# Miniprotein binders against b5y8h6, part 3

Target 1, 289 residues: b5y8h6
Amino acid sequence: MQKVIVVTGLSGAGKSTVSKALEDLGYVVVDNVPVDLLHNLLELYEAKNQEQLVAVVVDSRSLRHQGEVSKFVADLKDLKNRMPLDVIFLEASTDTLLSRFNLTRHLHPLVHATGSRIALIEAIEREKELMSELRDVSDVVLDTTGMKERDLVYQVENFIGKDRGPEFYLISFSYQRGLPTNADMIYDARVFQNPYYVDELRTLTGLDDSVAEYVRADHNYGRFLDLWVELAERSYNEHIKMGKPYLVIGVGCTGGQHRSVLVVRDLSDQLTKNGHKVITWHRELGSVN

## First folded at step 17 (miniprotein)

Design o2
Fold by ESMFold2, fold request of step 19:
Structure o2 (fold): chain B 289 residues (1-289), chain A 80 residues (1-80)
Amino acid sequence: as target 1 above (289 residues)
Amino acid sequence: SPEDLRKLLEYARRLVEMAKKAEKQGDYYYAFFRYLWAIWELRQALELETDPERKEKIRKEIREYLRKAYELEEEMEEQY
């Protein structure tokens, strides 16, 4: 069976947007599923089509007291032992949820009728307390506070893609042009000997083996490369824990033609040998690995 | 296998659809990385494809998406 996605979270936090994003990714989304029916529903899909992408949106109205939440947590743990399954938990600040309920005039599951702002605030806070056990066992927590719908869609797409896509993006760049925006880390390759001042190498790039041999001969090259590989892997592992699906590393040198290009090439080779999925982009050369 | 090749090509085109949508919305960083990811999938498809004519069609797609990545870099640098 393909990995099943279970969508849950606070009322008003954005489940419909997540459902739509999953449908656009090819999932059959079963909405408003009471927790009691979860096992039977997934058993049906398991028996019918192992290649089907299935997502289940749990009906928040079936999670009204601690006993129901605790049972759902137990059910999720049991299901994870039988099949690949991820849980997406949606949340938002109380102010954001209050605003969304006031604009839509929807009833909060813990409020029996439209009531005062104080009653609604209390219901939201009670739901946060009630759902804390479920939040703690979820595979990702998406905070939708102040988020546009398209931003939530991107986060869903990033989470679903984390199992398939690249783990590292390595970008070589020129300091003269400026740092790449949104890089998580910057490695400075200007510390290595500069091929530009060797006539035969000047017009070449870090993709040429003669440039590579020249730069690799630098006394510090091997040690820096080893440390940079280790730092990249450790940083990636921490980003995954935070729900970020990839790490972006910029490698710079003055012109962006020689040393940064080689370092990206060698980092990519080593990370790939270690089992990682790596993309390279040589910004000043306009090429991909 | 032929089925693995088909799945790679389909996924790459889904990534391009996501990139184009993000580009129209002005989300150039998201679009950029989705184009790079699509290219990465297409290069894996090249490893599986054996027909020279179909290989060349994949290479043409890669070149198109590389051009898109170049254009998005310019947009990211000029964005006011």
Scores: ipSAE 0.562, ipTM 0.858, lowest interface PAE 1.7, mean pLDDT 86
Fold by ESMFold2, look of step 17:
Structure o2 (fold): chain B 289 residues (1-289), chain A 80 residues (1-80)
Amino acid sequence: as target 1 above (289 residues)
Amino acid sequence: SPEDLRKLLEYARRLVEMAKKAEKQGDYYYAFFRYLWAIWELRQALELETDPERKEKIRKEIREYLRKAYELEEEMEEQY
């Protein structure tokens, strides 16, 4: 069975947008599912077609009391033992949820007693408290505060693709042409001896063995490379915890031809040996490896 | 296997469709990484493909999507 997606979270936090994004990714989305029916529904889909992509959006009516939430948490733990399943929890700030529910709400005591702004604030805060146990066991928490619909779609797409795509994007670049604007981290390869000033190496690149031998002979190269690999892996692990499925590292030198290219090559080699999915882009060389 | 090759090619095309959609919306950073990911899938497909003509077709796609990545990088860096 393919990994099942369960969508839950605070009322008004964006479940319809997530549902649409999952449909566009090929999921059969079953909306408005009471928590009591979750087991039966998923067992039917498992028996029906193991290749089918299924997502379930849980009915808010079945999560109004702590007992129901606690039971749902227990059900999710049980289901995770029996099938591959991820839970997406949607949330947003109280102010954002208020805005989404009642942008033009007129507060007149005689007309609006049942729909007062104070009652809505209390309902939102009670729901946050009630759902905290569920939030804590969810596989990803998407905070939709201030988020455009497109941004939420991208976050869903990132989450769904997290187990397949590259984990590291390594970009070699020239400081003279500017930093990659999309890098999470920058490593400065200018700290190593510069092949540009060696006549035989000037027109070569960090992909050439003679340049590689020259730069690796720098007495600090091995130490820096070891530390940079360690930092990359630790930073990647923190990104995963935050729901960000990859890490982008720029490695720069002055011309972007020698030292940065070699460092990206050696980083990629070591990260791949450690089991990571790595893509490299040598921006100044016009190649992806 | 032929099935694995087909799946890689199909997934790469899906990634390119996502990249093109994002590009039309002005979401150049998202599009950029989807093109790079598509290239990564195509490089794997290239390792599985044995027919010289089909290998060259894959290489041409890789070159095209790499060109798109450079264009998007330039768009992201434009001052104005």
Scores: ipSAE 0.634, ipTM 0.879, lowest interface PAE 1.3, mean pLDDT 85
Fold by ESMFold2, fold request of step 19:
Structure o2 (fold): chain B 289 residues (1-289), chain A 80 residues (1-80)
Amino acid sequence: as target 1 above (289 residues)
Amino acid sequence: SPEDLRKLLEYARRLVEMAKKAEKQGDYYYAFFRYLWAIWELRQALELETDPERKEKIRKEIREYLRKAYELEEEMEEQY
């Protein structure tokens, strides 16, 4: 059974953009679904076509008071126990939402009250309070404040791909040729003994066992590697919370041929043993593993 | 299996299409990682492919997409 996507969130936060992005990815998107019909709708699609990619956008008019939100949260928990399902929650700052409502020239029903801007602010803030329980159980929260439409599309594509793609991108590089501009973190492998000064090893790389043996013999190597694995995993978990489903680590040494290559090789081996999906790019060797 | 191989190759093609679209928009960071991801899928396809000619075709694709990744990294450095 294919994973179902439920799209919810604050009014005006970008559900239409997410809907379009999901359609472009091959999802049948059912919009404006009342929360009471969610179970029946999803069961119908499950019964008819288990290979169909389905996304459901929940009707905000079904979530006007706490009882409805609490019931929806309970329904989502029940559905997640019975089928693969992820919830995307969309939000934005109050100022951003105000701007979006004004630009569309759709008046909130309370806009005609005395002080219409104040009434809209109160409605937005009340919705944020009401939806907080739902936000807390969502699988990802996408903050669309200041975000271009393309950026939100990319975030949707990243989220949809998270279960398939690499979780770690490990890049070995030469400090003499410069840091990768795309790394989230940099590990400095120059702290280990340098194989370049050993004639038999100079023309080899960190992919060769004799180089690996030499560098691993450095008394600091095992301890640093253990700490770097732990730091990588903790940093990855924080990136997931921020909506970025992967971590990019650059590992450098002077020439990019020996120590950085070995460290990337050993990091990849350990992270893979720990259950992670890892891709390795040895920038100075022209290879991807 | 042959079905698994087909799915890997099709998904890699989709990733490349995403990368090319992002490249045209000037979104080099996104394009770069989609090319690397495509290579990762293609290397899995190499593990399943048994025909030497088809394996070499996959290796040629990997080399092309790796070249693209290097080009995009250079573009990102020029932006900063």
Scores: ipSAE 0.632, ipTM 0.887, lowest interface PAE 1.4, mean pLDDT 86
Fold by OpenDDE base, fold request of step 19:
Structure o2 (fold): chain B 289 residues (1-289), chain A 80 residues (1-80)
Amino acid sequence: as target 1 above (289 residues)
Amino acid sequence: SPEDLRKLLEYARRLVEMAKKAEKQGDYYYAFFRYLWAIWELRQALELETDPERKEKIRKEIREYLRKAYELEEEMEEQY
């Protein structure tokens, strides 16, 4: 029996990209299903072909009011009791969403007309509030901040693949650009010596060996890394008990270019060595591994 | 649960590995702390383990790591 995937989230967060990615993975994707018919539709697909990959996209076009969201959440809970079902929730920073809407000039579903920047911000925030209950029950929350379409596709393939999903999602980021919105835990890589003040390292990244050597030479690096691995594994175990099959860890530094990147790499390596499936995202570099 | 017990033992094992590595590197404080942590994990494991033979194995390990911690404490005292 294949899992049914429900794709939801904020407008502009990348639902269209995810829909396409799922299609490329062999899913039959049904877009904008009325909430009232969702239950029957999903059951019908399950009954007809348990091997057919089915995905449903639901957004604020169908979920206009809190009552509809609550009903949808109730329906999802019911469906999960009867069939394998995963819910993926897409989001992004307000600034990212603003930029995307400005670029595409699409009207936000909660905006009556093309309005001011402030009107768009209000609409985004209102949608966040509206969708919050749904976010809380989602199995996967993806922060698409800084992602190109190809990056998001890659993430979806790794999270929604046919095999075992990731146990850890590690994200390097810049504190200056905000925390990952989907992080369960944050590690502060600023505790290590900063390569930014070394002229030969400033223009490089944590992907470069010279930067790696410099930061790893910090007297605390190995100790912190070991502690963070242990904390990650213990936290993951507890998250499973809470119904979340993976742990999202953000690793931050000031610029998100050096120390955070390195720590994510080294954490990934160690966790992988320990037998875990790990996905990494370097938000400020725009790279995935 | 059996799974909880397994995890505790696994953590203890890893902590001991870290401790041994640190000891070889001369980082006695780090090693000391990891041995104590391992002992803490093993004590929790004893609360979950019901098999007498397995309990005895855990107790032996605890005693071993206590000895190691003691030795490391002596080393650190000489450094101050």
Scores: ipSAE 0.000, ipTM 0.199, lowest interface PAE 14.0, mean pLDDT 85
Fold by OpenDDE base, fold request of step 19:
Structure o2 (fold): chain B 289 residues (1-289), chain A 80 residues (1-80)
Amino acid sequence: as target 1 above (289 residues)
Amino acid sequence: SPEDLRKLLEYARRLVEMAKKAEKQGDYYYAFFRYLWAIWELRQALELETDPERKEKIRKEIREYLRKAYELEEEMEEQY
């Protein structure tokens, strides 16, 4: 049974960031769940797919008064007895929240109109009081004061641990057809001997053994592959710190059929052996593995 | 196992839902990778499925999501 995550806390404290981070980690995130349906929703997800990563976001948009908060707390206690469940509570200093609201120009859920600075302060303080009982029962309280968005994402990743979505997306492509616009990094497979000039290989792809044997025979192939694996892993580690828990690597050759395809396969194999979740897309061949 | 197959299919469906939502919001990048992820899950499901009709259904879905991925890639290129 997968652990269910409940995200809650103060408005402006970073719940949206956490929600997005969880989605990127492979969680199905349900936002603004009514308190009355929370129990049923979680049980439904459990029944349908016990391995499904589920997170719910509940905040002052759904918890309007103390009675609802108390009920929610009671429900959480009950759920914790029935399933693995962690509650993350996000908070920040009043000054930080004020600053964030000023920057985003969003209305506080407890403010009825575009109010004065004073009204916003009052709303923040009211929300703190409203959520205090929930804070007390939370498993993790994250003070996001002074945190950048990337820092918060990193904290979420650390909290969730190893149960993550794909860590690498590897895309083979043709330089003639254009670079992948969504790639973080590009590897050039054109550095290897070109099978295109071999008649028996020209019509084949990097998925074929004969092509693989030919390209792998290049004296630089093994060395480059090792370097690319190392670079991929190191880059991934930095990207997660930056708030992106996956790395997109494009591997290019002239036609996108032979060398790029092979490198993506071999890179994927090695990264997978190293314990990473890897998705491959051969853009020019139309296949995903 | 049949249970594993079910889980894969359900997860793929959820990924597609996320992709569609993102697409509606104009987040083509997010949608693109969610579709790729869904396809990856479906391919694993296809390896476990033994019923020919169900296999064909999965293949059809894979083709559909591949098409969407290509479309989204083009849209992203136009956005930049």
Scores: ipSAE 0.517, ipTM 0.854, lowest interface PAE 0.9, mean pLDDT 88

Design o2
Fold by OpenDDE base, fold request of step 19:
Structure o2 (fold): chain B 289 residues (1-289), chain A 80 residues (1-80)
Amino acid sequence: as target 1 above (289 residues)
Amino acid sequence: SPEDLRKLLEYARRLVEMAKKAEKQGDYYYAFFRYLWAIWELRQALELETDPERKEKIRKEIREYLRKAYELEEEMEEQY
């Protein structure tokens, strides 16, 4: 039986983009399905043992109250025991969501009419609280902060891929711009010599060989990298035991362009060499591109 | 569970393979930690194993990898 995908998350986090991506992958996407109908549809799907790829989008329009969310979570848990079901939760930083709403001029589902900026912030925070229980039971939490549509599509394709899901999701980021919201663990790449103060390297990124050579020349680089690989693998094993099929690691530096990027690359390479499936995201580079 | 024991042994084997590869490449630090990790896994396996003959095999492997780790430590001391 094909996996059923439930797409949920915060308003403005990119559910529409994901829905389209799933359609492009051959999924029949049903948007804004009432919880009761969702249960019936999924049961029917199971009964027919259909090969059709089905995705369902559920958002705060359908889940208006905590009681509804709790019921939905309970239903999802039950369904997961009965059929292959993956839940994708989309989120973004408050600032990102604010900017997106300002750009699209769409009304937030929890905001009545002419909402002030303050009202929108409050609505976003309320939605986060409302959806928190659902987030906790989600199989994949995707932070779409800094992602373009193409980036989000790429990430979704990687997570939904036909094969074993990713074991590691590595995200390079800037501490100045905030932590990834979905990170299980954070590695601090600021412990290495900083290429930013080298004029020739300042304008480059951790994707460039010259930057890589400079940072790798740090006497601690290899040691830390090895320790981080070991920690990642050990942590992943424990996460599996806890029912989480993947580990999200954020790697941070000051600007998110040099050291963090390099470490993510090298971690990815080593973990891949070790036989792991790794997905990477360079948050700060993706926003520039 | 027997399944848990099997997983531990398989993981230890994989770690040793990675350690050996790293050693050949001159990455002594990586090899060192992989051997230590393998030992850690094997010790867990030893706690689950009930067969005396299998226990002895695991103990022998642990001793072997401890020796390798020691040798690698000496090599690293000579390099730094």
Scores: ipSAE 0.000, ipTM 0.196, lowest interface PAE 12.9, mean pLDDT 85

## First folded at step 23 (miniprotein)

Design u1
Fold by OpenDDE base, fold request of step 26:
Structure u1 (fold): chain B 289 residues (1-289), chain A 100 residues (1-100)
Amino acid sequence: as target 1 above (289 residues)
Amino acid sequence: SPEDLRKLLEYARRLVRMAEKAEKQARELEKKGDVQDALQSYYYAFFRYLWAIWELRQALELETDPERKEKIRKEIREYLRKAYELEEEMEELEKELQKK
C-alpha cells in the first residue's frame, strides 16, 4: 500500500520544498488542511483512490493552540492504525529560520505585532514549543539546517521513493574519453582479457555473445563481478544513509566498447536479480537500457 | 496492459518535466555564478533524462501501434541527446570548479 504523507514542522523549515518534491514524486499535495477535516479527508482519499499518493501539509496556520496540536496528534495516531501513514517533521536552527524569514520577508504565522527581530525569535521559539508534541510522534525529523534545496529533495526522495527510483545507474565508459560525470564509484574492467586483439571481436561490442563469452572466460571475471556486486550493494546502503537514494557506478575500459559494456550488463543483471532497479547507460555506444 | 503503458508514459513525461525544470534552474544558477548549485541541478536533470529513457523503453515493449512506437523512439532519441549535452555542460562546469 502506498503511504500517505503528512508534512509538518516549523515555519521556514522547507515545507514548500518538500511539498514540491512530493509532487514531483507523484503525490497529490493538499496544503493547509484544517485539522478537523484531516481525518475525513485522508479516509476519503484512501477509499476512493488507494493507488493515488496523497500528501498533506499541516503547519502552524492550522495548529494555533496546544489543544489543536494534541487533537491532531491523536488523529494521526488513529490514522496510522488504519492506513500506512508517515509524518515528516521539518525543523531548522533558529538562526537559519531567522535568515530565511529575512530573505523571504514573510511574516511568521505567530507574529502578531511589529516584525522586530526579537518578535520573530520569540515566535520561532513559541512555534517550537507548540509543535514539540507533534515532533515527538513524527516518523522522520529532518533538520534542514545548512541544507540546500536539492539536498532536501534528495532526503525526501530517499524517505519516500526507496522503491520507486533507480537504485543504481551503471555507466560504461572509455578511459580515453574521460570518467563519467558524477560517478560515485569506478570499476576498472581493464583487468580482464582484452577482446580488442581478437579480430573477430574487435568490431563487436560487449552486447554481443561472442564478446561476452570471451571476456567471461577470464579466470578473474566471476570473482570480480561478485565483488563488484557486493561492493555496489554495500555502497548503496551507505549512500542511503548519507541522503542519496541512488548510486552511480562507472565501469571503464580502454575503448568503452567491449569489457566495460559487458560488465555493466552483467552487473545490471545480477543487481536486478537481487531486486534492485538498475538503469544502464553505455556512453560510448549511445544507448540507455 | 494498456493501463500499464499509460502509466509508464505518464511517468516518463513527469520525469522529463522534472529534468527540464532542473535544467532551467541550473542555467539560471550558472548565470548568477552559482556554479556548484548549477552543477547539482544539471546532475539531477541528467539522471532524470536517463530515467525517463528507461521508462520509455519499457513502454516500447508494451506498445503495439507503430506510430506510437515511433513517437516514443523519437522521444528517446531526443532525451538521449539531452543527456549527452548535459554531460558536456557538466564536464565544463567541473573543469571550471577545479580551476577555482
Scores: ipSAE 0.583, ipTM 0.876, lowest interface PAE 0.8, mean pLDDT 88
Fold by OpenDDE base, last read:
Structure u1 (fold): chain B 289 residues (1-289), chain A 100 residues (1-100)
Amino acid sequence: as target 1 above (289 residues)
Amino acid sequence: SPEDLRKLLEYARRLVRMAEKAEKQARELEKKGDVQDALQSYYYAFFRYLWAIWELRQALELETDPERKEKIRKEIREYLRKAYELEEEMEELEKELQKK
């Protein structure tokens, strides 16, 4: 599923170039959307079965004060939880922006009149300050200071072509310590033979080859793994339709050190092989892969 | 490549900023009594930290300088700690929601 793209950033930083590049990639680009309508646009995206690539350009024309920026940032956060969304922030050095404005003779949105060089500098700095919070939450910040238009297009294409967002979060856990609070699905790894009763395996983890070999020898292991992969992928596809761009799967065993860890590893490997971006967290081991 | 490494580190830093902001928002929402919204913000922060750690792990694989590696490891440890702290906070909030 392709991500909704929000294009924002400083005036003169190249938003028009990025918008055109996205259009060339098949995106419907809506320019200067009022912040209040952003939710409606996203609902429209959901209604069209997410087949339509949508990009929205939001800049200082619609974000006039810090309160609006903060609200927009909050809205973006909410939207990111409901749909795959990436924010591209465009910026450039003050000197570069000055040069571009001088060349194009466009008025800066924060300048009321063709003012002095000083007024333009002040406007640029004010815009930087205004947009700083949005910059901080952006998925990609593109500094276009030394970029030709072609280079910027290339950067956008590379960004869009790379599915950078995790599709799956896999969490191994101990049932004794409680379920992950944010899991969409729970897989019970206790269905497999327990390495805890093997003395040489008891002190090891599912990261160790000997434990892996033992648990994988279970006659049901391969079948369950295949079913769990299929279930994960199918569930992910449905979650995307619902606007959630990722699936959280908890995998549990009694101690959270052996079977659950192994299953998370093997699920991750298979899902990754299938082309998914997977993040794993072994809660009881204190490791993230 | 060194460029790939830089990109990974920059991306990780962005993810952390997102997480920190979300955490701050969650705390504010919690103070206001908006427990459900707070919980969602904590979830967001939690997953952003995990994602940041993942990116840093990738960076660590590419980094060859021992001092830089140690810096990355230190950051990973910090964000892991944050993830565990957030999990505890999320658990507490979920319990509060169930009591209501």
Scores: ipSAE 0.632, ipTM 0.880, lowest interface PAE 0.8, mean pLDDT 87
Fold by ESMFold2, fold request of step 26:
Structure u1 (fold): chain B 289 residues (1-289), chain A 100 residues (1-100)
Amino acid sequence: as target 1 above (289 residues)
Amino acid sequence: SPEDLRKLLEYARRLVRMAEKAEKQARELEKKGDVQDALQSYYYAFFRYLWAIWELRQALELETDPERKEKIRKEIREYLRKAYELEEEMEELEKELQKK
């Protein structure tokens, strides 16, 4: 069976946007599912077609009391033991949720009086307290405060792709041109001896063996490379905990032709040997590996 | 296997559709003057094109028919061109942000 997605979270936090993104990815999305029916529904889809991509959006009206939340948490743990299943929990600030409820005019599940701003604030805060246990066991928590629908769609797509896609993007660049956009980390390869001052090497790149031999001969090279591999792997592990499925590392040198290219090459080789999926982009050479 | 090849090609094309959608969104945002939001969509599209190329290179290793191999190579070249174009646009927008 393909991995099942369960969408849950605070009322008004963005479940409809997530549902649409999952439909666009080919999921059959079953909306407004009462928690009591979750097990039966998933059994039905499992029997029907094990290759079917299924997502379930839980009906917030089924989660009004701590007993219902605790039972849902227990049901999720049981289902995870039987099938591959991920839980997406949506949340947002109280102010954001207030704005969204005012716009839609829908009644919050915990409000017992229509239109009262104070009652709505209290209901939102009560729901956050109630849902705390569920939030704690979710596989990803997406905070939609101030987030555009487009950005939430990107985050859903990133989460769904996390098990298949690249874990590292390594970009070599020239400091003269500037840092690559959206890099999470920058490694400075200017610390190594510069092949530019060797006439034979000047017009070559870090892809050429003679340049590689020259730069690797720097007494610091092996030590820095080892530390950079370790830092990359540790940083990646922290990023996946935060819901970002890949790490973007820029490696720079002055011209972007020699040292940065070699470091990306060697870093990619080591990370790949360690079992990681790695993409390289040599910005100043235009190469992709 | 033939099934593995088919799955790689299908997934790569899904990634391209994601990239194209994000690129269209970025261009619309840029026309509105929403530079920071446009950059986020350009970043997304850029990395999705790189991922698609990575999937297509795996498909190329499995494909044995010379004509189908060339078709895959043409797709890779097209998406590489897109990645370079996006990188130029991202740099232009970053320069605009730095002036302000």
Scores: ipSAE 0.668, ipTM 0.889, lowest interface PAE 1.3, mean pLDDT 86
Fold by ESMFold2, last read:
Structure u1 (fold): chain B 289 residues (1-289), chain A 100 residues (1-100)
Amino acid sequence: as target 1 above (289 residues)
Amino acid sequence: SPEDLRKLLEYARRLVRMAEKAEKQARELEKKGDVQDALQSYYYAFFRYLWAIWELRQALELETDPERKEKIRKEIREYLRKAYELEEEMEELEKELQKK
């Protein structure tokens, strides 16, 4: 019943790093599984109804011909109908894979032998062509070109947590202090009437109902909020297609005390009502968080 | 339920371990002068602490014993303190990237 992770991809693309990251997350990782044995292994897991998290690293060397790849793809589709299962496919540019394989050859006199270099390039390109069908049906494709091991670990952790974690982080901020650099999007709440110039409201925040009433009375507030909710949801959907499981939205006003705080509050309430998991952070409000 | 509460607390602790590991990595990168890489690890740590707090707040809603609730509240306060410290560090490093 627990989601099974299948790790596959190009030789040299980073399966060992992913395997270690999954072990750190509590997965029992079964390495070097030939594709012919995958179905039997996973059916055994399903029959035992175990609570153990299982990841399977498929030996790409057992996928040497298109018929084997096509059968594996069919097996994965069949297994996904019968158990929760995600496929991680690892890849990298030919130049990156060459560099990773050439490390040993840099230490040996034959690194530049004509047959060795050309044969390796051809093998990499052939593997990419052979694996393309599997790549197309994988739940995530992690391109490790130029990626540090640390970043790959973060991406694995993000993928594993995608169905449990927050979908939105909403940060209120002051334009006087500057934009939060970690935001994906910025909403400008300075367009609404400013409570700062009302004596009774000046020292309050957007969490106070009297400030909320004042700002919501702006004739355009409801319409902007509706549009901002829609934009947030559409933007989130595009982010998950790109492999990022959450969206960070900054909402700003001049002082960061009133309008931006209210917008974050109302945006959070609406997104939560729509079924989203939302975290709020009021950057300028100290211990209120 | 007691089982649901235990699962929430266990997951929150896992998130904190991820955050602490990333924070350590960020500080090591900062010492080496790799400011952009350090910031990425600080951002990761920051959001993992916020996620852990979010899980702990759900645990508070399930917990009924006042002493155990207060223990959870103390954990939340500690992780909030860490989130504020990380935010200050991130802001300082962001300014350094813009410095001429």
Scores: ipSAE 0.745, ipTM 0.917, lowest interface PAE 0.9, mean pLDDT 86

